# Ledger of designs, part 1: VH-VL binders against B box and SPRY domain-containing protein (Bspry)

All scores and structures are predictions.

Target 1, 197 residues: B box and SPRY domain-containing protein (Bspry), of Mus musculus (Mouse) (q80yw5r259to455)
Amino acid sequence: SPLLTQLWAASVLGSLSGVEEVLIDERTVSPLLHLSEDRRTLTFIAKKSKVCSDEPERFDHWPNALAATAFQTGLHAWIVNVKHSCAYKVGVASDQLPRKGSGNDCRLGHNAFSWVFSRYDQEFCFSHNGYHEPLPLLRCPAQLGMLLDLQAGELVFYEPASGTVLHIHRASFPQVLFPVFAVADQLISIVRGPLAT
Below, numbering starts at 1 at the first letter of every chain, in headers, positions and changes, except where a header shows other numbers; antibody chains are not in Kabat numbers.
ipSAE, averaged over its two directions, is called F for ESMFold2-Fast, E for ESMFold2 and O for OpenDDE. V2 adds 0.75 times the mean of E and O to 0.25 times the DockQ between the complexes of E and O.
[cut] stands for letters that were removed.
The coordinates of atoms that the task and the answers printed are left out; those that the model quotes come from them. Centres of patches stay.

## First folded at step 4 (VH-VL)

Design a1 (from d5 with heavy chain L99D; framework fv_danvilostomig_arm2)
Fold by ESMFold2-Fast, scan of step 4:
Structure a1 (fold): chain C 197 residues (1-197), chain A 120 residues (1-120), chain B 109 residues (1-109)
Amino acid sequence: as target 1 above (197 residues)
Amino acid sequence: EVQLVESGGGLVQPGGSLRLSCTASGFTVSSNYMSWVRQAPGKGLEYIGYIYSGGSTAYASWANGRFTISKDNTKNTVDLQMNSLRAEDTAVYYCARGDYDFWSGYFDYWGQGTLVTVSS
Amino acid sequence: ALVMTQSPSSLSASVGDRVTITCQASQGISNYLAWYQQKPGKVPKLLIYAASTLQSGVPSRFSGSGYGTDFTLTISSLQPEDVATYYCQQYNSYPPSLTFGGGTKVEIK
């Protein structure tokens, strides 16, 4: 049931005690993006340096980047500060996502290898494999949370401050998934997880 | 098969109003942003504005205040309301489809166009 | 306001010739540029997007290049069916604002 699932997810997220520390993989960062020294902030710079290194892991066209941590099993949660950007994509991608080229194969949400929540100005949607589901949000989220349950096959997008579930996607995910990011306006930042005690 | 069909064009007097409609088939207008583009006889392409998948609109500065774009997801149509028409608004008006992603402002499908003539 | 300038406004070439059309943006647009072909009496057709990515079904004699402010559309060997007006279009503006170039009319001598 969609209603029962929404109520369950909201209850679980409301009781969550912490999120993981996720860092960007510098080797994957598009030349259209600047990565901060702490590897948490991606800034859109809208120009390409001719002296930028070209590694096989690096996106060379779309303003994408991957996290350094791969998820293969279990329950994972992370939060992104999106307050300062009106154009971004966040979610997960398979290790099979191509890095080179300008086609839809490398464009987040337009291929079988990526599952993303996106914002462009006042429009929000969930995208996977060229299927785009509009999300009627009443307010622009300042932070966006993601919860990935690989055993249950669920990817949840939520607003951490309110505990509101924005979208739930169910699928049999590939064995290896990475948090994935794209930004085409200003910046987004990965929120620090609580320290282990 | 994706198709866009414009209708509502015709002759209108200066100062008058006209409503154009674009009927989509083979996809849903709720999943894409839709645009209107015009072309005066013998001239180039000129962007008018578009409506985003969720319903918000954006217009070229010259069109803002005179032209309004709306859509009906149930009928799968996109409309262009034109007010205070002038002779220089005489053009073929095209409906065009874009993705709703922020770097997909190019148009992969276009309608055949409908002619609007503003003359006395 | 972001302005797109195309040159030349028209050209005449022979069948088999290499034809180059240029498009210049008044400010940097990365590679967010598309090219359209409009044959006489017909609707525009998408040829290239993202400056260099060929749309499915478009002949390989068409190619695009460029980044930032300077872009080119090349027809490596002009064919009779390529007689058309070609338009560039930028889609890098935020807030979203789309701008077309003035067009280049390609004719056969």
Scores: ipSAE 0.027, ipTM 0.571, lowest interface PAE 5.1, mean pLDDT 84

Design a10 (from d5 with light chain S93R; framework fv_danvilostomig_arm2)
Fold by ESMFold2-Fast, scan of step 4:
Structure a10 (fold): chain C 197 residues (1-197), chain A 120 residues (1-120), chain B 109 residues (1-109)
Amino acid sequence: as target 1 above (197 residues)
Amino acid sequence: EVQLVESGGGLVQPGGSLRLSCTASGFTVSSNYMSWVRQAPGKGLEYIGYIYSGGSTAYASWANGRFTISKDNTKNTVDLQMNSLRAEDTAVYYCARGLYDFWSGYFDYWGQGTLVTVSS
Amino acid sequence: ALVMTQSPSSLSASVGDRVTITCQASQGISNYLAWYQQKPGKVPKLLIYAASTLQSGVPSRFSGSGYGTDFTLTISSLQPEDVATYYCQQYNRYPPSLTFGGGTKVEIK
């Protein structure tokens, strides 16, 4: 039920004692992105860097990157600071997401392998496999939280400061999922977990 | 009502530089994807580049290194700085407002265009 | 590189005729395709976006269809004011790679 799922999400968010420490996988970072030394900040540089494009894990066209952490079971939560970007995508992707090419198969939200919350200037939506649900937000979120429940088959997007649930997607997810990121304006940063310094 | 007005076009010698400006009214460039598109006499439309609401820019590969797009949110203007101009850059230059669809855009409003002629 | 091919490059038709213009993408672009009209001496005007969505203020005689690689712009009953060059544009790729078709010039015979 949509109401029961909203109540469940609110209960789970209230019971969480912090969020996971997630770091970007340097090997996957698009040449259009600069990854900070602490592996938390992705900056859109527009100029293609001299990064080896023959690395199999690396995205070579879209400004994408994957987290180094793989989720196979259980409940996972992480937060991304999106205050400084007007064009980004955050969510999860299957390990089967293609890394090479300019087509929709590598474009987050336009294939069977990725589920993302997207901002494109003043437009917000949830996207999966070419299906796009507009999200009417009252104001631009400064941070986005994600909660992934692989047993329940739910991906929740919420605003940590207010505790507001922005979107819930239900699906039978693949065995292995990674937090996924794309930036086409300025930067986004993974928020440090409670024990990170 | 939405309006875009380009200015700054003219005759330039090969190797020269020229700055075009686009003044927007009826909307704010701080909240929109803005682009430059050119059209050589008797030819088709050719995309140059864009600037996002947040200020990030990117250019078609042929334009990268020679053309720079910037904006002034207070004046509500978008500029195109063109350097190392060649005869092949002779064209009418349009500024256009883009409507987003996941970082790509189509253009719902266009300026009237300004002619740039590169000739000795 | 993604190439947009329009056909025909030029056509002549009579007032009242049904006119069909085709746009083909070298790679799949889903429905991220726009059509523009450029009348002689004028600026381009958006006609259609998302392959088939008519822009407000555009006459209903214009329609678009297609998905993936093959797209069509149709003018159900050509009018004298429709003399123009028509361009398709894909917006499925990263913004610096936006690509226009070569254009189709529509004339009255």
Scores: ipSAE 0.024, ipTM 0.576, lowest interface PAE 5.1, mean pLDDT 84

Design a11 (from d5 with light chain P95R; framework fv_danvilostomig_arm2)
Fold by ESMFold2-Fast, scan of step 4:
Structure a11 (fold): chain C 197 residues (1-197), chain A 120 residues (1-120), chain B 109 residues (1-109)
Amino acid sequence: as target 1 above (197 residues)
Amino acid sequence: EVQLVESGGGLVQPGGSLRLSCTASGFTVSSNYMSWVRQAPGKGLEYIGYIYSGGSTAYASWANGRFTISKDNTKNTVDLQMNSLRAEDTAVYYCARGLYDFWSGYFDYWGQGTLVTVSS
Amino acid sequence: ALVMTQSPSSLSASVGDRVTITCQASQGISNYLAWYQQKPGKVPKLLIYAASTLQSGVPSRFSGSGYGTDFTLTISSLQPEDVATYYCQQYNSYRPSLTFGGGTKVEIK
């Protein structure tokens, strides 16, 4: 039920003491992306930067980046400001996600190693392992919240301002997961925790 | 190795229905996005719609409500059901395999096409 | 709706000439642009994707460039077998509202 889902989400979110501070791992950032000095903002630049070194951790084709923090157990929450982008992917990825190449094995949502919410223009979907579930959203979210419960096996996407659950994915997740990001238009920013300033 | 073969084309009267089928070999339709594209005589390419690996479909706005795409993973086929056909639906209909780049795709393999003629 | 405008609609050139075809999107599509070749009586064949990436098996005389709204297909030295209609296609959307350009017919003088 949509009502029961909202009541459940309010109960769970109400029990959280705050949103975690997540920072981008500079070494993973695609050459198509610019990372800000505070390591929270990813900007799509469309031309590969000559300043980027080619570490084993770095994505070399798709405009992807990973968070520096790995999640292995427990309940985790983070928020991304997506107001300024019409093309992005956010969610979680296994440490086994390949970093090199142009194939689907490195493309978020097209492999067994990534679970993402995506926006392109006015269309929204949840993607995992090449299966894409359209999401019928009435309004574009300005901020997107993620809640990962590794013991319950749940990944929840929600709109922080309203507390509305946008999508819930249930699965047995790999032991090590990282927040993952892709941007193909303008920019997205990780919201500084605590949210209240 | 990869081959797409369309069938089911022919002559149909205005207002009629027709079902086209696309048989794939050398890959599985359960793992790929499959699309239908048409081309009226002497005109350009026009996108109709596609079916995602998971089974969800999307259509060009003009095709929505009249055309339906489906697939059979066991038979490795993709079908296009066409209803309420009009003279302007006369075209060669192609089945194409989509490769995705970020959010959507381009087509690396095309079938030979099947001609649909709508006239009285 | 996103519109793709292709120019010219037709051209005639001599063997060995450099041929340029342009494609313009009504809004930004990043590099999500493919080029196809359709020879008379044949099915379309993929030449280029991601605006500039050459498909395996396509001759190196074909190249693509552009980003955002303006794209170009270049044939550096036109050969007799290149007589065809060329189409651009944007794929810059989930649940694609995919759009093809109107085509450019390339003929030899």
Scores: ipSAE 0.018, ipTM 0.500, lowest interface PAE 5.6, mean pLDDT 84

Design a12 (from d5 with light chain Y91R; framework fv_danvilostomig_arm2)
Fold by ESMFold2-Fast, scan of step 4:
Structure a12 (fold): chain C 197 residues (1-197), chain A 120 residues (1-120), chain B 109 residues (1-109)
Amino acid sequence: as target 1 above (197 residues)
Amino acid sequence: EVQLVESGGGLVQPGGSLRLSCTASGFTVSSNYMSWVRQAPGKGLEYIGYIYSGGSTAYASWANGRFTISKDNTKNTVDLQMNSLRAEDTAVYYCARGLYDFWSGYFDYWGQGTLVTVSS
Amino acid sequence: ALVMTQSPSSLSASVGDRVTITCQASQGISNYLAWYQQKPGKVPKLLIYAASTLQSGVPSRFSGSGYGTDFTLTISSLQPEDVATYYCQQRNSYPPSLTFGGGTKVEIK
């Protein structure tokens, strides 16, 4: 049931005091994005920097970035502050996601290698491989939590403050996944979960 | 009823500056992707730039550095500041609203346009 | 730079004729293409977006097709009120680096 799922999520999330510290991999950051010195905040700058190394890991067109941490097994949770952005994508991507080019192969949610929750203004959607499922949210989340269970094959998007599950996607995921981010308005930042005593 | 009304067009000398304003009614610019597009006499449409609902902007490469887009959510207006104007900037300037999309770039409503003539 | 090429630049047809206008992108743009109609002395009007999605209020005689680099706008039965210049527009780039085609002028003979 939807209520049982919400109670389960709240119970599980309430016990997750040591949410993983996920940091952005600066080698992957698009020239359309500014990465903060603490490697947690991505700011959309709208104009490509000419002073940017062209590493093979770096996205060169879409405003994307990957986390430095790869997930291969187990249960993982992280939270992103999205309060200050009206256009973003957050989720996971395979290590096979292409980094170069302007095509859909590198566009989060439009290829077989990325699974994302996205916001554009007042519209919310889950996207994978060109399939876009509208999400009927009544309010804009200030924070988005992601819970990835690689054994169960589940990616859960939730609102940490309320424990409300926003979307669950089930799939047989590739062996290596990274948290992935795209920002097209203002900024988003990775947050650390509350510390348990 | 959705309406966009441009104002501020006119005759300006080469090297001059001009500020165009677009007043929106029937919707809020705080919730929409907004753009400026121009059309020189007898020629086709040419994209200038945009502003997202959250305020981020981007411009066509030829417009970058000379044209600036801004908005005032309280007045429900979108402005285009044009600097270092040249004869080839003579055109009708339109403001346009983008369709709601995860990555908007299709324009469902356009203003009537305002004529800018750059001539000595 | 991504270039949008429309053909023909102009055409004349009779009322009731099937009219086709083509648009070619210099590189793949998936389905990120729109078609606009601009009647003489009027502002542009969105007809079709995402290559084939008809905008609300647009007559069903208009249709769009294509994917990748080749796109077509079809008017199945030309009406007098369809006299206009038609423009294609791509939105594949992000941030949107939008490009319009050169336009196709449609006239009644």
Scores: ipSAE 0.016, ipTM 0.522, lowest interface PAE 6.3, mean pLDDT 84

Design a13 (from d5 with heavy chain A58R; framework fv_danvilostomig_arm2)
Fold by ESMFold2-Fast, scan of step 4:
Structure a13 (fold): chain C 197 residues (1-197), chain A 120 residues (1-120), chain B 109 residues (1-109)
Amino acid sequence: as target 1 above (197 residues)
Amino acid sequence: EVQLVESGGGLVQPGGSLRLSCTASGFTVSSNYMSWVRQAPGKGLEYIGYIYSGGSTRYASWANGRFTISKDNTKNTVDLQMNSLRAEDTAVYYCARGLYDFWSGYFDYWGQGTLVTVSS
Amino acid sequence: ALVMTQSPSSLSASVGDRVTITCQASQGISNYLAWYQQKPGKVPKLLIYAASTLQSGVPSRFSGSGYGTDFTLTISSLQPEDVATYYCQQYNSYPPSLTFGGGTKVEIK
């Protein structure tokens, strides 16, 4: 049942939310983004950074970044504060996601290597491999939680404060996945152990 | 294959209304962003508006209030309702599939266009 | 308001010539710039997006370059079938707003 699935997911998310220590990999950060000293906040700066090194791991067009931690097995949960942004994407990506270029193969949600929840102004959707599923939300989430179960093949997006499940995607995922982020307005921040308020 | 076909164009008197339809094949309008662009005879391209996959719409400031974009996911169509038409609205109207995400908004597929003439 | 200015408004060149068309944005738009080709009596066709990425099926004689405010479309060796009007379009605006350039008409002498 959809309701029972939401109740189960909320229970699991309540016990695990904010437990994972997730930090952004500074080597992957797009030159359109500023990464904070604590490696948790990504700010959209629009103007390409002249000091940004051109590492093979670094995204050079889309405003993307990867987490430093790879998930291969088990159950993982992390939370992102999205209150201050009207344009962002958060989810998971395979390490096979191309880093260079302006095409859809590097654009989160438009390729076989990324699975993301996105917001652009008042439009919300889940995107994977060019398929975009609209998500009817009554309120803009201030925080987004993600729960990844690699054994079961489930990726859950939820709102921690209300315990509401926003979307569940089931698939056979690649064995290695990274939390992935994109920001095109203001900033987003990875959250540590927040209270469900 | 991706294809867009516009219909509904024709001659309309000033002050009149007209509804254009765009039929999509090879993809679903429920999963994509759709746009309308017009071109007056001998003039350049002019953006009208956009409808998101979830149904939200955005319009060029000059079009807001007179033009309305809607879609029917079951019929896989996108419509443009035009009201209070003026002579300067005479143009070929194109339906286009736009990718509008993170400042991106280019049109990878266009329909053949349908002519709207506003004259007495 | 963001304005896209194309130059020249028209040009005439010989088959085999290198043709360049420029597009200037009144504000920085990063590389969020597309180029379209519209042949006489036909619908516009996407040539290039993200300033320099060729759309599938577009001949290699077409190339794009630029970043920020100044952009160029180049046809390395003009062919008879390239007679068309070319348009640039920016897509780097928030709130969302799309702006086309005025077009450049390319003819063969």
Scores: ipSAE 0.029, ipTM 0.572, lowest interface PAE 4.6, mean pLDDT 84

Design a14 (from d5 with heavy chain A58Y; framework fv_danvilostomig_arm2)
Fold by ESMFold2-Fast, scan of step 4:
Structure a14 (fold): chain C 197 residues (1-197), chain A 120 residues (1-120), chain B 109 residues (1-109)
Amino acid sequence: as target 1 above (197 residues)
Amino acid sequence: EVQLVESGGGLVQPGGSLRLSCTASGFTVSSNYMSWVRQAPGKGLEYIGYIYSGGSTYYASWANGRFTISKDNTKNTVDLQMNSLRAEDTAVYYCARGLYDFWSGYFDYWGQGTLVTVSS
Amino acid sequence: ALVMTQSPSSLSASVGDRVTITCQASQGISNYLAWYQQKPGKVPKLLIYAASTLQSGVPSRFSGSGYGTDFTLTISSLQPEDVATYYCQQYNSYPPSLTFGGGTKVEIK
């Protein structure tokens, strides 16, 4: 039901207690990614163009990046423009997510520390801890909205324009969560918050 | 059902160029990533490169600069343009359909291959 | 550069024998490994992907195992139609790239 979904989205967004601007943490950005000056756009680089960092925060293999904003309580919403990429992951990750190595412990959706919506070409999936749930979408979303309710223990993926819910995951989340991103084709961009003017 | 047919192989002089074409039927190249793989006589399989459904291309380091992969969604074809050919490029060239596992993947259908011979 | 090493390069066995082929990656590739069979004069055929998942239509005598850097393809009871060269292939490189092993030729004694 499109109307029911639209009413639900409006109700949830209207109950947000302060919308924080989400920006990418430059210190975490993989050397396979280029971060724009406004810290909202991640572009996949075809070749490794940067020297490996010694910083513990930086991903050194998977093309991952974290937001600078940490969520510990409350209701949070943000939107990502994914129109230009056929290979990406977006969602949330614990501060315990390892940053170094090529193993599954650093691979979004393949460890206990990350919960992501992913696209690879025309396939869509929700992934957590190596469990992968195919999502049979009728249309490729141009934008993906995420809503994190830490009191209710819900992570919702939705299409902002229509308010259509794509997936809901319920869990007892860790104390600290960050929006997390991975790009392996073209680019993705963080949109201004859903209630921003 | 699903078929891949390569064409354009033949004899080429060293330093020459050749374009191979792969015609797909039973599926659309706009919805799959496609790859080219070669095999020299009596030798193993060697990856050349691939093209994503969206058009982005990635190549083996030895192929980058000499080989170019492109596709035509309307004709349902994938091409391999080969330049500055050398004797060691003599091989059977296969096109293959990729199955996705996030960043890249493996191949479930292969064409019959087309022979390219580089000699004087 | 990521290198895939197969061993042995060739082997001869009798019908009904258990055959094992190994594949080693120069760095960790998780379970992103496929196995292919190429019979003389034929195109390669997918046998296994994700290290251990059998492709539809492939006989159950074929199995794969391994994780990280060490992988094995097993044929539990070799049949005459299994005479072929077998290749492993990794698909866990960034930027996206693929690497095949050198191949293992399996023959009947």
Scores: ipSAE 0.015, ipTM 0.573, lowest interface PAE 6.3, mean pLDDT 84

Design a15 (from d5 with heavy chain G54S; framework fv_danvilostomig_arm2)
Fold by ESMFold2-Fast, scan of step 4:
Formats: C-alpha cells, sequence, structure tokens
Structure a15 (fold): chain C 197 residues (1-197), chain A 120 residues (1-120), chain B 109 residues (1-109)
C-alpha cells in the first residue's frame, strides 16, 4: 500500500538521520523513573528518587517523561523498543501539558494535551482527552513506531518490523508537540537504526 | 461464573517458608491481572503484590524480597511463595482478580482465602 | 507514603437510617478510589470504583462521591444485610502500591 511504503520510508529516513534524533529531556523525568546515561532508556523504579530536583518542567506524580526536541512543523518519525514492558504509554504531548499533580490533567491520554498508544498488560488502546479506543492486537509489539505529520494532521502508530499500521489519529494538532513517554513496568528505550524487512 | 480458590495455608514456624496457590475458573489467568491481599485476624486489608498476564510482577515495599508471585497458565493458577516468615505474617491470604489501569487498580473478584499461621 | 484514613472506625445505626462513611487520602488521588464491603465471615465485595461508579448488582442505596482527598460512601437507607466492615482503597499509586483504609464497622442498634 502507498501509505505503508511512505511510513516505512519515513521511518528509515528518521532513524538514519542524526538531525531528527530523539532523546529524553532529563529535566522532565518523573522521580519514579531512572534515565540511562545515553538518555534513551527509561526504567521504572517504583520509588521516588531523593536526587531529583523539583523544577517546574519535572513530572512529580505520574511516571512520565518528555523528549528534549519539540516538533513544530513537518514529518517526524521515531521508534521505541517496548519489548520488555507490559505497562507503557508513548505518543505526543502539547507544551501545555501540566507537570505537577496527580490529576487527569497530568495523566497521559486523560487530557486535551496528550495523544498516546497504551499497553496495559494484554490490552492496547489509543487514548486522548479521556476517550479510549481499544485496539485488538494479535501480537504484543516488540517495537512501536510513531509518525507525526503536522501538515496533514496525522499521528500514526505502527510496527516497524512488519510495516503494520496499528492506529491512525487525525486531528488539528497544537503547533508545538513533544514525543512523550510513560512506563510503569520494567523499561522502554528509544531505538536508533534502519528498519529490517 | 468466576471463581478463585486458594490452597496451601497452614501452620509454619518463624523463619520458615510456605507456598500458596490460587486456582481460577470461569476466566483465564493468561489474559488477566492477578493479586494477593492479606488480612491479619481482626485487622484490615493489606496489599501484597500483583502479576500481569505477561508474568511481570510488582510488590508492596514490605513484601519485596520475601514474597514472590508467579503463575502457571496451563494450570490456570497463581502462586505466592513466602520466605522468612514472621509472627506478623499470620493472616488470611486472598487471591484477587484485579482491573488495572496501566498504573494500578481495584479488585472485582476475590477468593475465599487461606489461613497462614506463623507460630512456634 | 500515601495514607488512607477512614472515619468513623465504627458506628451503630437503625434500619432505615442514612449512613455516611468518610475516607481521606494524605495526597490527591483524583477519583481513583474503590469501596469494598466485607460482611462477618465473608470475603470482600467490590461496591464502587472510580469514586462514584456503582458495581453491577450492588443495590442503589449505596452511592459514592468525592474527588482529590475527600471521599464519602453513603447508604441512603440502612438494611439488616448491610452490617459489615467497609474499606476504601486508593489506586492512584503514588508510590505505585495499593493502599486500603483502616475500615469502618457498621452495626445495627
Amino acid sequence: as target 1 above (197 residues)
Amino acid sequence: EVQLVESGGGLVQPGGSLRLSCTASGFTVSSNYMSWVRQAPGKGLEYIGYIYSSGSTAYASWANGRFTISKDNTKNTVDLQMNSLRAEDTAVYYCARGLYDFWSGYFDYWGQGTLVTVSS
Amino acid sequence: ALVMTQSPSSLSASVGDRVTITCQASQGISNYLAWYQQKPGKVPKLLIYAASTLQSGVPSRFSGSGYGTDFTLTISSLQPEDVATYYCQQYNSYPPSLTFGGGTKVEIK
């Protein structure tokens, strides 16, 4: 399909391009998460870190983190290794997403400021603004790809190895969006490298 | 109809070990979240830990290192291995089916419980 | 550590009375609160989740309300079969562990 070819090509270009490399913003990392030295792996530690500062940018309740790079225009693609986690959320968030508090306004997928693919054990869904669309997946994805087209108003979730599109969300997005991550089991990692077919 | 049946409770000496089993019927543990909760005589409910359908586990801080949750999908059972038992671990142990949002959840079905007594 | 405090610890009321049980969280938990009923000698039964959503099969005389730190379970007209200990449970998980309240024992005068 032309769409699958475009997604694969965009993912390959994105993963090979050093200009579009996605890294975690350490200032945003929840005290319930450990960020690796290379800023690509988030590990759920289930215990508040005593060394975390309480900067305005840092999530203080939910196990969330943002990427360091904001997307304002164009086509962007990134891949996350989710093989080792059964509880995670990945997608995009507006710069308006609140960082402080335990409410739904800071909980990914439960507010107007975040759009995420979620795994909750054997259940998968797309979530935005408290609307949760179940996704009937036959296999647990080992890697999850995201493609954001700000001109077309499309956010695509796909499995990179097979090229299978898992979900497409169409909307008029806010101008500035960040890749966003949450993990509540084991770890997830931002992947670099070309897709294998 | 959903049913959970615990077994393996009994009397054990301080410092000893015991394994509890929970047999599920009316649903499959391979597709559901499972938890253990205990209740000391005359006391309230206390959460121990959970196991996702994938096999990943998480525990209350006090249980971590002494208690281990596992499951057998072919037998449709969830086990709780308890080590280094103390008198304070004397309680009825419940197996419960949890409904978890990716963070945490609540329990919609409970087993009848099995009594563990830690005494000399 | 997130602490759940229930009040009163026990109460006695007459059949037909309105009974109110309160649960307070030491931190904000939005609406991530469940209520359980445990009758003498029986296992706990889920009554309410998401602070106010009644579980299927639970009588309509039970209702829940609250958001943030203050939550209430109400029995609009107490019946003999409602004699039980009631527990609240947070599932906001901060830290990521479930926490039960101490329980409220409801008895008939």
Scores: ipSAE 0.016, ipTM 0.563, lowest interface PAE 6.2, mean pLDDT 83

Design a16 (from d5 with heavy chain S53R G54S; framework fv_danvilostomig_arm2)
Fold by ESMFold2-Fast, scan of step 4:
Structure a16 (fold): chain C 197 residues (1-197), chain A 120 residues (1-120), chain B 109 residues (1-109)
Amino acid sequence: as target 1 above (197 residues)
Amino acid sequence: EVQLVESGGGLVQPGGSLRLSCTASGFTVSSNYMSWVRQAPGKGLEYIGYIYRSGSTAYASWANGRFTISKDNTKNTVDLQMNSLRAEDTAVYYCARGLYDFWSGYFDYWGQGTLVTVSS
Amino acid sequence: ALVMTQSPSSLSASVGDRVTITCQASQGISNYLAWYQQKPGKVPKLLIYAASTLQSGVPSRFSGSGYGTDFTLTISSLQPEDVATYYCQQYNSYPPSLTFGGGTKVEIK
């Protein structure tokens, strides 16, 4: 039941005492993005860096980046501050997500390898494999939480301050998943954990 | 309701510069990305570039270095600065509102266009 | 840059005829394709986006179809007011090199 599932998810989030602290993998950062010294903030600069190395891990077209930590089993939670951006995508991606090219294979939410919550201006959407589900949100979230339960096969997007569930996606996820990020306006930053401190 | 009005077109000599302005009403340029598209007499539509909500810009490769797009959120205007103009830049210039995803989309509203003639 | 090829470049048809215009992309663009109508001396107007979604206010005689590289715009029963040049446009690339087709001029016989 969708309602019972949301009530259960809210109960789990309410009992969560902390969130995982995640850092961005600088080798993956698109040349259109600036990564801060603490590896938590991605700023859209819209200018390709001439000093960008050609690592096989690096996105070369879309303004994407991956977290340095891979999730293979268990329950994981992290929070992103999205207050300063009107154009972003956050969620998870398979290690099989292509890094090179401008096609849909590398465009978050348009391929079989990424599952993302996105904002474009005042419109919110959940996207996976070219299927885009509009989300009727009344307010722009300042922080966005993600809860990934690999045993249950659930990816939950929520508002950390209130514990309000914004969206739940159920699937049999690939064994290796990374938090994934894209920003095309201003900046987004990973919140330092844990929430309980 | 929604309107885009271009101004600033006219006759300019080869090598000269010209600034076009697009005034938006019925919506705010701070909440959308805006584009410029041109059309030479009797020819098709040609994309020039656009400005994102943040003020960041992107251009077609042929326009990069000669054309600059900027915006003024307070005046609700988008400008196109054109430098080193050539005869082949003679065209009607349209501003248009873009939508869909972050930095790519289709255009749902267009201005009436302003004619730029590059000739001695 | 991704090339968009339209065919035919021009056509003449009678009122009430079914008119078909095609657009081909040099690379796969999924359904990220829009169609515009430009009447003589007027500004372009959006007809269709996402390959097949009709813009509000556009007559139902207009329809679009296609996915990947091949797209079609159909006018089921041509009317006098449909005399115009029609353009397709892809919006599936970054850096943003949005590309228009060359246009198809539709005239009444």
Scores: ipSAE 0.022, ipTM 0.576, lowest interface PAE 5.3, mean pLDDT 84

